# Ledger of designs, part 4: VH-VL binders against UPF0178 protein Jann_2168

Target 1, 156 residues: UPF0178 protein Jann_2168, of Jannaschia sp. (q28qc7)
Amino acid sequence: MTDETRQGRLILIDGDACPVKEEIYTCAYRHKIPVRLVAASYLRHPDHPLITMVMAGDAFDAADDVIAEAAAPGTLVVTGDILLAERCLEAGSVVLNHKGGAYTANSIGAQVATRAIMADIRAGLDGQGIGGQKPFSKADRSAFSNALETALRRLK

## First folded at step 1 (VH-VL)

Design r02 (framework fv_prolgolimab)
Fold by ESMFold2-Fast, scan of step 1:
Structure r02 (fold): chain C 156 residues (1-156), chain A 121 residues (1-121), chain B 106 residues (1-106)
Amino acid sequence: as target 1 above (156 residues)
Amino acid sequence: QVQLVQSGGGLVQPGGSLRLSCAASGFTFSSYWMYWVRQVPGKGLEWVSAISSSGGSTYYADSVKGRFAISRVNAKNTMYLQMNSLRAEDTAVYYCARGYSWRGTDYFDYWGQGTLVTVSS
Amino acid sequence: QPVLTQPLSVSVALGQTARITCGGNNIGSKNVHWYQQKPGQAPVLVIYRDSNRPSGIPERFSGSNSGNTATLTISRAQAGDEADYYCQVWDSSTAVFGTGTKLTVL
């Protein structure tokens, strides 16, 4: 039973450009939940029994495939990539962005559609952007930690 | 066991209309993006249309924009392609297909059996 | 619109390795999927996202993608592998298929 309970919960980190890795590790230690850090190549990580590193290689989206294939009910995925988020939600995962916002099955399709429209507009304008993103702040970091804590306590 | 069963198709005159149906079973239909892909007999595959899991987003190939409308009724596990203002070049076998639900990583993992649409006077 | 160029046909002897290429500008930056189609049948996914095999596809099917060329490799070719093969990518909001390759097993 203990092994089955432990194996039922997993945090998957989209390691490339994740600014909240330390917050995830700290929270995982408190709840004794294993963490799988996934990236194209090696990323620095703690030498801890709960933390494992998966180097997916340099093929386009190889890291995304590793994460999406592991995604299932009982997993929590942290990613800023809306396309990966949609794939993980369809697999039954809980998905958080880096500021603690939760992606949901009800809204993700509209968000992907908006991203696709924006990408097409940018391509047509030689990559000229429409708007920008707010800088990542200490308040964002705190919001992420609070959202992660809440999500993990309710993760089945 | 994933299954996609198609119906509709047939012979129509240029300028006519036809509706194709794709009935899904063996999976949670409302969780997947769905697609239409066509193939002129003896030629290659051409993507036609895509519809999001909820039905809230639809996409079309430039060749069919304004003439074709993709829709789905999740409660009935069925997807449709309404084809209007048909042209001779729309003659093809039409396949429905299931995929993962985002651009750039979309692939068609299960396909229907295909439905022949012939547009001829 | 990107164009994905495949050879019209490839021949391979029983038990040997077939390689089918898919050429496209900067295709290595895209996810490439491969489909097998036998006469009168719907296509079947054999490789997705460059190199991954769906459940039920034999290990002798493999894929690679770098630079301007993606390759489908079929080792230990069998008579049942005789089919048309199509590569596919997404370009923004459109799916683009290759021109198709007829594989003949001698």
Scores: ipSAE 0.000, ipTM 0.496, lowest interface PAE 13.8, mean pLDDT 82

Design r03 (framework fv_prolgolimab)
Fold by ESMFold2-Fast, scan of step 1:
Structure r03 (fold): chain C 156 residues (1-156), chain A 121 residues (1-121), chain B 106 residues (1-106)
Amino acid sequence: as target 1 above (156 residues)
Amino acid sequence: QVQLVQSGGGLVQPGGSLRLSCAASGFTFSDYYMYWVRQVPGKGLEWVSAISSSGSTIYYADSVKGRFAISRVNAKNTMYLQMNSLRAEDTAVYYCARDWEGYDSGAFDIWGQGTLVTVSS
Amino acid sequence: QPVLTQPLSVSVALGQTARITCGGNNIGSKSVHWYQQKPGQAPVLVIYYDSDRPSGIPERFSGSNSGNTATLTISRAQAGDEADYYCQVWDSSTYVFGTGTKLTVL
């Protein structure tokens, strides 16, 4: 690349319930990387040439399928969905959760198994969770932004 | 010295028209999403309209759709609100405002001084 | 259209902490911004994105947002903090302001 800028990189956002969209947009602008926001229905987004909205519809797993089919080496996926994360890792993507934690091929199988066990426990408790829900904080946003910057520098 | 200076407004009869102006200085106007917000004297704030930095994306509150038209001329650092078919309920102080981040954060960081519009017979 | 409910008025003693709430269904999933408006003046942004402060806003101002309630907290209240306060969110091409709260510093 003559100007030291990589081509073919893409950020895919699992838009349904993503609290860090603005952090992703700001980082994408700095690195000049296109962003594809994927959700079941329209979500409000910045009017910017790098940002594209994809409405997948409300069919089961439709948004996840759009993301997983686009996932490839050179893409970064942001999602809180462990099952989607597993599919994207298998496709060669870098995957971050909303707090900046990176999913890895080495650990994802164990995380999926733990989720299945926890889901069974919650179902046995009439859907009540065991772990407390933590509010999403400014510290979580900062941790995500730092992780995103690091991940983008390593995108093939 | 970032500022928004408003002009226009005044008394108009129901069914009449007015055009408000908002002149920007001290920043690169063409980089910012802009807004109109109104306030009935003694009451709360109500969003009216939004326009993207290029002017390509425009939104209106349901109460003004089809009657008001937002526009901007970046070369003149000015935004406008053309108000048609005015109703008594449109009587308010109208503020222009700038987006905090420029791209559509939805936060309004710099506000104009406000312009009173009175719709009365 | 969604409604953001605020108490009509809140009183706080000089030097004490004021808390102003903004109620809305699942507001914790949205970004909340807060504005201060003094009589005869345009509003001033005091908190954006739930908890961030613009440059020039005192550290006494802080915000939080979870579940169905967002809160603006003003510690060590001063006479100059007397104003109307509005919360605000954006939702699907709509920008919604709260009903407003008048803060009185005793």
Scores: ipSAE 0.006, ipTM 0.517, lowest interface PAE 12.4, mean pLDDT 84

Design r04 (framework fv_prolgolimab)
Fold by ESMFold2-Fast, scan of step 1:
Structure r04 (fold): chain C 156 residues (1-156), chain A 122 residues (1-122), chain B 106 residues (1-106)
Amino acid sequence: as target 1 above (156 residues)
Amino acid sequence: QVQLVQSGGGLVQPGGSLRLSCAASGFTFSSYAMYWVRQVPGKGLEWVSAISYSGGSTYYADSVKGRFAISRVNAKNTMYLQMNSLRAEDTAVYYCAKGLTYYYGSGLFDYWGQGTLVTVSS
Amino acid sequence: QPVLTQPLSVSVALGQTARITCGGNNIGSKNVHWYQQKPGQAPVLVIYRDSNRPSGIPERFSGSNSGNTATLTISRAQAGDEADYYCQVWDSSTYVFGTGTKLTVL
């Protein structure tokens, strides 16, 4: 950063379908990093000074807008939404999915295009899955925790 | 070649109803979010409504919420706008528009239909 | 709720550079898209996500976005560039269009 306003470290959680909130909280406590949990409505969260809840409402993309507008260098976003991930990467955030996979600016455009194709395939098959969705496992939780620790080192 | 062909416009009295249609071709219709945008003659563009690729999520501008209903039939490659309780201020050219991706939050109108005039007057 | 303010009209001489502004609070934090609309025609996307050109749009069209102002720049202006131009953002729960600018090529 030159003369731009620097933002502090912050973890933003796309809360409505996040299975790894507890892993994020534990890591945030360890590193003393604030967490902003964003969802359409109230979600249970720890009563802790580092944890803030933002209820965005259920209006068109409201939760995603709250996250994307807060995204900046120094923020880490956890989301399974690839379009939100694209917006956050454009803002300079580090972005992880729920299994610890990192989204990158170089690959996100291709991933968005692939999701459009996959949505087309799924719709054409009357909802019958191709590739399917695997259950979220203990290995997935461990992979996420390891990726989160690594990603925090990339925060500006 | 992406094409969006519109129909269903016309003259209607205040309090009346009209249904607009948008027939799509040249792309996989069921894979993209779709939109309605209107323009009062001689004035600017105003977003009206959005529908997700599956039709499972619909969104409306405050000015039309509760009166207009957007829908789509992917098997027919067609999107609709049902307009009820029409007011003089709804007089506009209505455009259907294609989103960039399956997701309504793409925020981008990459192709537009040619427009359909709706006139609300007595 | 939010308003994107554009000048009502801008004039440019053939071959010169036109600049059309789009003003909005913290607009630099949002993705700005630009549309061209010729009389009797539907709008055409000319710039998306601040500075990207769709296939088929000439390189003389460019965009920028920072602070409270986004700008569409049309270099080497041609008679065929005469049109209304609209900026547009996704802002919270809505799509917001600018007030529109009529570009006249002299």
Scores: ipSAE 0.000, ipTM 0.504, lowest interface PAE 13.2, mean pLDDT 82

Design r05 (framework fv_prolgolimab)
Fold by ESMFold2-Fast, scan of step 1:
Structure r05 (fold): chain C 156 residues (1-156), chain A 122 residues (1-122), chain B 106 residues (1-106)
Amino acid sequence: as target 1 above (156 residues)
Amino acid sequence: QVQLVQSGGGLVQPGGSLRLSCAASGFTFSSYGMYWVRQVPGKGLEWVSAISGSGGRTYYADSVKGRFAISRVNAKNTMYLQMNSLRAEDTAVYYCARSKYYDSRGYPFDYWGQGTLVTVSS
Amino acid sequence: QPVLTQPLSVSVALGQTARITCGGNNIGSKNVHWYQQKPGQAPVLVIYDDSDRPSGIPERFSGSNSGNTATLTISRAQAGDEADYYCQVWDSSTYVFGTGTKLTVL
């Protein structure tokens, strides 16, 4: 894309549960893209002109609403919340989860349906937890960084 | 300004039917799971039913399964509870409430409707 | 269906600290939410995710959750705190409410 087309790029971070903030900052510095860190309360962040902090307050959905309202073509949102991802995709954003998986408008409906089915399956198991999830690893951080680089090249 | 406004309660005979409505405003309705919680006068809270944001999945407490049907019309920002084969023990104040999508994270009910009294009596 | 056990009633003197417990097997592994209900009114969320406060809820309300017991703590109790309090979790396939506790401010 041309410089004119790329002028409106912005990264929005769902900050309350994001394990990859440092990877996002490093990539943003390299590409000179502003970052807006959104959380219920103050989170420590670098003192850098590209990084801004938005405290949304402690109402349950306040941080998600701030992110969804800012979402637009040219924004990239990092979140693990599939409902927030769906709202941001509808607004025209590119959306990544913390392991670098991309949410797409074409697949989000199937992912929401799969989540509903998985919740129903867990319900049918009478509360049997069968392994949780694997810990966040160095390989996951590398995968995220690679996916972020790729997503920023697609951002318009 | 999130609001949930309920209607449709009343007095019905045992074996009768009744439909409750919950009209939502101030948020993206399809992004939230919607719920019915009831309370027998002077007693505690009991979860009754849940519906996913898309309407694709519905869930029921064992006490109402097969008799009650939850539905939603996202274009109208409204959720319904169709209550059939009503029994005296269904007499309660029924609240609608919203939460994030129904899944294993267990999000809170952050906003509640005002409640609607349903009385099942001869 | 799993049951969350609360004391039927708790009394606290004006200005003192009230503690309301919610007992459940491995409740410390779950997210506990607390609701306040005054007569004739809908419940109001006062604590979510074990210890977080919604906007508008004063700092004198706090929560904790570990092992088999979650606790709602109300410091410097006021007459207006007199209400029924319910804990709540998501458990497997259902939203489970506690048995409820009537708080009386003497």
Scores: ipSAE 0.000, ipTM 0.478, lowest interface PAE 16.2, mean pLDDT 81

Design r06 (framework fv_prolgolimab)
Fold by ESMFold2-Fast, scan of step 1:
Structure r06 (fold): chain C 156 residues (1-156), chain A 120 residues (1-120), chain B 106 residues (1-106)
Amino acid sequence: as target 1 above (156 residues)
Amino acid sequence: QVQLVQSGGGLVQPGGSLRLSCAASGFTFSSYAMYWVRQVPGKGLEWVSAISGSGGSTYYADSVKGRFAISRVNAKNTMYLQMNSLRAEDTAVYYCAKWGYRSGYAMDVWGQGTLVTVSS
Amino acid sequence: QPVLTQPLSVSVALGQTARITCGGNNIGSKSVHWYQQKPGQAPVLVIYYDSDRPSGIPERFSGSNSGNTATLTISRAQAGDEADYYCQVWDSSTAVFGTGTKLTVL
């Protein structure tokens, strides 16, 4: 078997509403992996050669488009947006949510359908939520770090 | 194809100014940090400046701080190096280079180089 | 600020192994990149992140980095390997190049 030359790895962060940026930076430094932080507007970030900030602008889905265009085999995308996750999986990326859950090509279609159904239900409730987001806990942060570490070891 | 094409070199008098340009094609320009590196003929490589993908962070070698200004216009896919108060020791071939994003912060693609001669 | 010291020149016989060192205080804590430059040409990245090869660079090129010394190793040296070689790190807010080594293949 021929040993192929590894082309490198890249982490793409959906920067808007990402609570785990520091965990991603720490892991990236350890593994010497570049990070591209993508958001509509400037976000404060470490002054470090591995970290690049990309301002996508305020156009609808502009940040999502930047991330999806960059997604490819060898990239890891961190996002809580299921529609963006679907686009990135189609491009061959590994995709994690903020709690360390992995999106997969086999299950993403059903998750997108469920989201659409829940959106219709919510609209019928005159905009009142059934409940707010549970606070992001230390356990959630630890779960994310463990999942990220595992995913990065297997990136090609 | 990923390419960097440079222009703007030439002969300039000591104390003069010159602007170098680096035109990028074949990649999403705004997503990559960029570098300027120079080389005195027959000597080694010396890093001059760097700019982040957004242009929000700029970095300079001590030898050029206060005299050189790096900038980029992402809409034009072009990076610039404005060189002011030029000295004889600034005579060099100037290269632009792209941050190797998947390769880390190595410089993976280089322009052809532009000769800058500072002479009376 | 930091200085990366390389030998001025290294000679290697055709088919033998060349080793080019890059010395720097605690360089093993940094990521080292290596460039090859032939006369009249722009530099070419041959090793990044201490030991990884870009697409198109032959397996004869390898790297290591620990303590105060990084090393570029070129096995089975070929005439086409004659060039100047530079190590490079990013240190805080600056990029630093090594002093450069001329490799001669006899």
Scores: ipSAE 0.000, ipTM 0.485, lowest interface PAE 16.9, mean pLDDT 81

Design r07 (framework fv_prolgolimab)
Fold by ESMFold2-Fast, scan of step 1:
Structure r07 (fold): chain C 156 residues (1-156), chain A 124 residues (1-124), chain B 106 residues (1-106)
Amino acid sequence: as target 1 above (156 residues)
Amino acid sequence: QVQLVQSGGGLVQPGGSLRLSCAASGFTFSSYYMYWVRQVPGKGLEWVSAISGSGGSTYYADSVKGRFAISRVNAKNTMYLQMNSLRAEDTAVYYCARDTGRYSSSWYGEFDYWGQGTLVTVSS
Amino acid sequence: QPVLTQPLSVSVALGQTARITCGGNNIGSKSVHWYQQKPGQAPVLVIYYDSDRPSGIPERFSGSNSGNTATLTISRAQAGDEADYYCQVWDSSTYVFGTGTKLTVL
């Protein structure tokens, strides 16, 4: 509610391929929580005091490194990248995927292992038969918004 | 409960000036973004301007930038639109509107309560 | 450059379902709000953030938004639903309203 109440809380967006940026901005406005949008290059964003853009550049994992280095207790990270999610969880962040699923310390190791196995399988199949995602649905957006509200209640 | 009452408006010559007022009641005025939206008679809606709850941030449609000035006096629960250098194409019904308050301080929000509208006619 | 295209008019029989579309490039990635306006009256917000209903709006009103088309659906149409309907989004630097649709209840 006050400036002191806002200090230390931050939403970090893995900006590349994030379909729920508007939902995050809307929620951040309501709760007066600053948002840091991170991507390799410039992404268009609202000209709003709470929203900051960080261009990490084209170096390998540069955007992920910016997010992981900022991750701490009191931060909420939105990403679909399970390797980045693992790093952020280790730093004490709350982490959500784009459908509102929460990554947890208890399950992230298994998810990383599964991804590695699936990557090997996909490589063996020459990348066919398991690619592509259904378009992001209205139900997915609603689920994300609900999960984001719930997750923000857990921030310090 | 929530009420927005508008005043001002009328006939003005091209190049003239006019100030619209919007008096709010039934809510904590200083906590809400407020907007002006206009409508040419018989046509659609066009956003004109926005002002933050504190009055510290103002936004304008490209068609009115440099000519219109939005302001508010929270102690009086009143918002204003000062219109200068008026043109024939500014002829419209002007509505004041409140942000829903569902998403705090967002200039990208939506309009839940509207005033009754004030006609502005710019003609010789 | 962004334009939200609506049909000029839609007719629906009493008690039937009306569908009003709002077309825009990649509109499914944006949040769509819908307003009802009756002659001589100010607009009324009937759906916001694609599918949410403000307090006091009947469940007969619903919304959807996907791809290049958002839709306002009015089930069990009543005479009192006759009005102009406008969709609206935020697009990069401005608020954009649709061209408006006149709904007639036969």
Scores: ipSAE 0.000, ipTM 0.489, lowest interface PAE 15.1, mean pLDDT 81

Design r08 (framework fv_prolgolimab)
Fold by ESMFold2-Fast, scan of step 1:
Structure r08 (fold): chain C 156 residues (1-156), chain A 122 residues (1-122), chain B 106 residues (1-106)
Amino acid sequence: as target 1 above (156 residues)
Amino acid sequence: QVQLVQSGGGLVQPGGSLRLSCAASGFTFDDYAMYWVRQVPGKGLEWVSAISWNSGSIYYADSVKGRFAISRVNAKNTMYLQMNSLRAEDTAVYYCAKDIEYSGYDEGFDYWGQGTLVTVSS
Amino acid sequence: QPVLTQPLSVSVALGQTARITCGGNNIGSKSVHWYQQKPGQAPVLVIYYDSDRPSGIPERFSGSNSGNTATLTISRAQAGDEADYYCQVWDSSTYVFGTGTKLTVL
């Protein structure tokens, strides 16, 4: 058994509102890469040796903390949370959003700053919130899958 | 137009088996999770099973786990529910339904089939 | 076991506004979908993600969701609105349907 086998490759899923879990599972099966699904509470997942579920509980940022603590060189994190993405990049992980966009150390600080400004604007809207979730297209699915395949090659 | 056409219902004896079919058209079948939901005559709706777009994830309600098997053949745009070891309490109208979101589940049901009556008696 | 509680029945006069509630602990943190079912027919999605309408659903149908109560509102009620209505949420390990409400249009 090699150290690389135990510590080299892992996909971490920020389970909250992740629309591409099935694409991740399919890719993981093909490449024999373990997947850790992390969320505050139980989420349904395949009964498969490569797939594990971690319930982080409902404390503030508990799921994000589990993901960030596991993040390391050789891990791929899928998340739409820019603050979590920043933490994972600092830990040496490759990080993708749900449409296959890669977060990078060079751009993440600016993205965090932009999000803070937009959050202040949204708070001023007196709780109008986000509109209904829109389904992804076949093109969005293909883009994510292609980006995931590319990102997995960056893990080594 | 999105359409789900069901077949395969009927009368079976306790312990018997039956297979339901759901033929889909009007959308890209392999982009969506599919579901079975049942309704005892005169009662409310109960979720039965879920299958992801690629059959990679399959889930069952506790009441049917170990007895029912959901499957899909994307090349035929068809989903199935194989029902084994049927019990009187499985008597219901069974609906197939399409997920609102592509590739996901844990959402809602935007289109439903016409329903198929399954009666388990005597 | 999660439970979504709806009133057994609601009556509304023709042209008036009907309100059907769906009660659940912290339901405002979940996405609620609403289904209409007429006798002998399959359910039809009338509201999804708390307040959005599918194509073909009249603007008379609207929804809201906050705290412990989600509400389906049907303004200018018509005879054709008479049906059973069900709310539904996803609750981590299962799909939970409400107990159902029979709407009678007088």
Scores: ipSAE 0.000, ipTM 0.495, lowest interface PAE 14.5, mean pLDDT 82

Design r10 (framework fv_prolgolimab)
Fold by ESMFold2-Fast, scan of step 1:
Structure r10 (fold): chain C 156 residues (1-156), chain A 121 residues (1-121), chain B 106 residues (1-106)
Amino acid sequence: as target 1 above (156 residues)
Amino acid sequence: QVQLVQSGGGLVQPGGSLRLSCAASGFTFSSYAMYWVRQVPGKGLEWVSAISGSGGSTYYADSVKGRFAISRVNAKNTMYLQMNSLRAEDTAVYYCARHKWLSGGYYFDYWGQGTLVTVSS
Amino acid sequence: QPVLTQPLSVSVALGQTARITCGGNNIGSKSVHWYQQKPGQAPVLVIYDDSDRPSGIPERFSGSNSGNTATLTISRAQAGDEADYYCQVWDSSTYVFGTGTKLTVL
């Protein structure tokens, strides 16, 4: 069930490894949209009426299951987990990655497939080195904030 | 030295089946996704199928989905394409190829010699 | 899923520069790869990620990609460059190959 608000809007954060929590909070305050931060265990968060923490525990996919079960039309999910993104899109949510890219129902299957191919290649090759992934930049944060503003206008 | 050696292929009646093989050497096979790409004689290249390094994920072009099955046995360094319900339009040279991604996009860095599959009209 | 259009045929004189184009909507936002295929042989990768060369490919081969057109440039053309050339992109849902261009070295 979604948290009660004027329009039923809700932001769900996949809290583990989310680098844009502050950007989400700032946007949520401005638009008066509740935020549910979901993680395996407690994460520090603002003491604010709009922000709720859900500790899902360490069971396999427990945090993902909490998010996917809450996902519905009118919710926006922020996650870097493409498998979780697919589940949330099936439930009718708008889904953004940490750089502001939107996942869509029309292309998510191919993206999941590409992710699996990349994961297999990285498992064999990336063990040899550190790096090989571009760092999260100020431009990425700005892109995320702009995408979040645009996505929230589409909610309800 | 990276090598992909193909076998199988031949003439088959419409509705028949064939299985192609691609034997890899010179690299850690399980660390690479693999592809099948086909080419109708005298025409261009068409991607057919892909399989992840572990074999856990498989992908197909719409034209072959439900009829073709890609698989691999990493212990044997070999990839397969099982082709069922073959149609005249499936007549082509079939290439196996290795997936590569460095920084930009996904491409095919090494190719097998090709295997001709002929489906009689 | 983009459609990648190449000219059917391009002719170049020995020692001159050949240019083979690959047209597609917003192709400059994608990574373009190029393959050379000689009669009866498998394709060989000659350019990846728009402009990078695999080991063993001479510097005469170069690539560019902007807007709606990617270009493979072959400088100081040699008889051995005569082949079919294909561009290729990943389009977030599938692999798309160009229509192919036959290069004739006169």
Scores: ipSAE 0.000, ipTM 0.487, lowest interface PAE 14.2, mean pLDDT 82

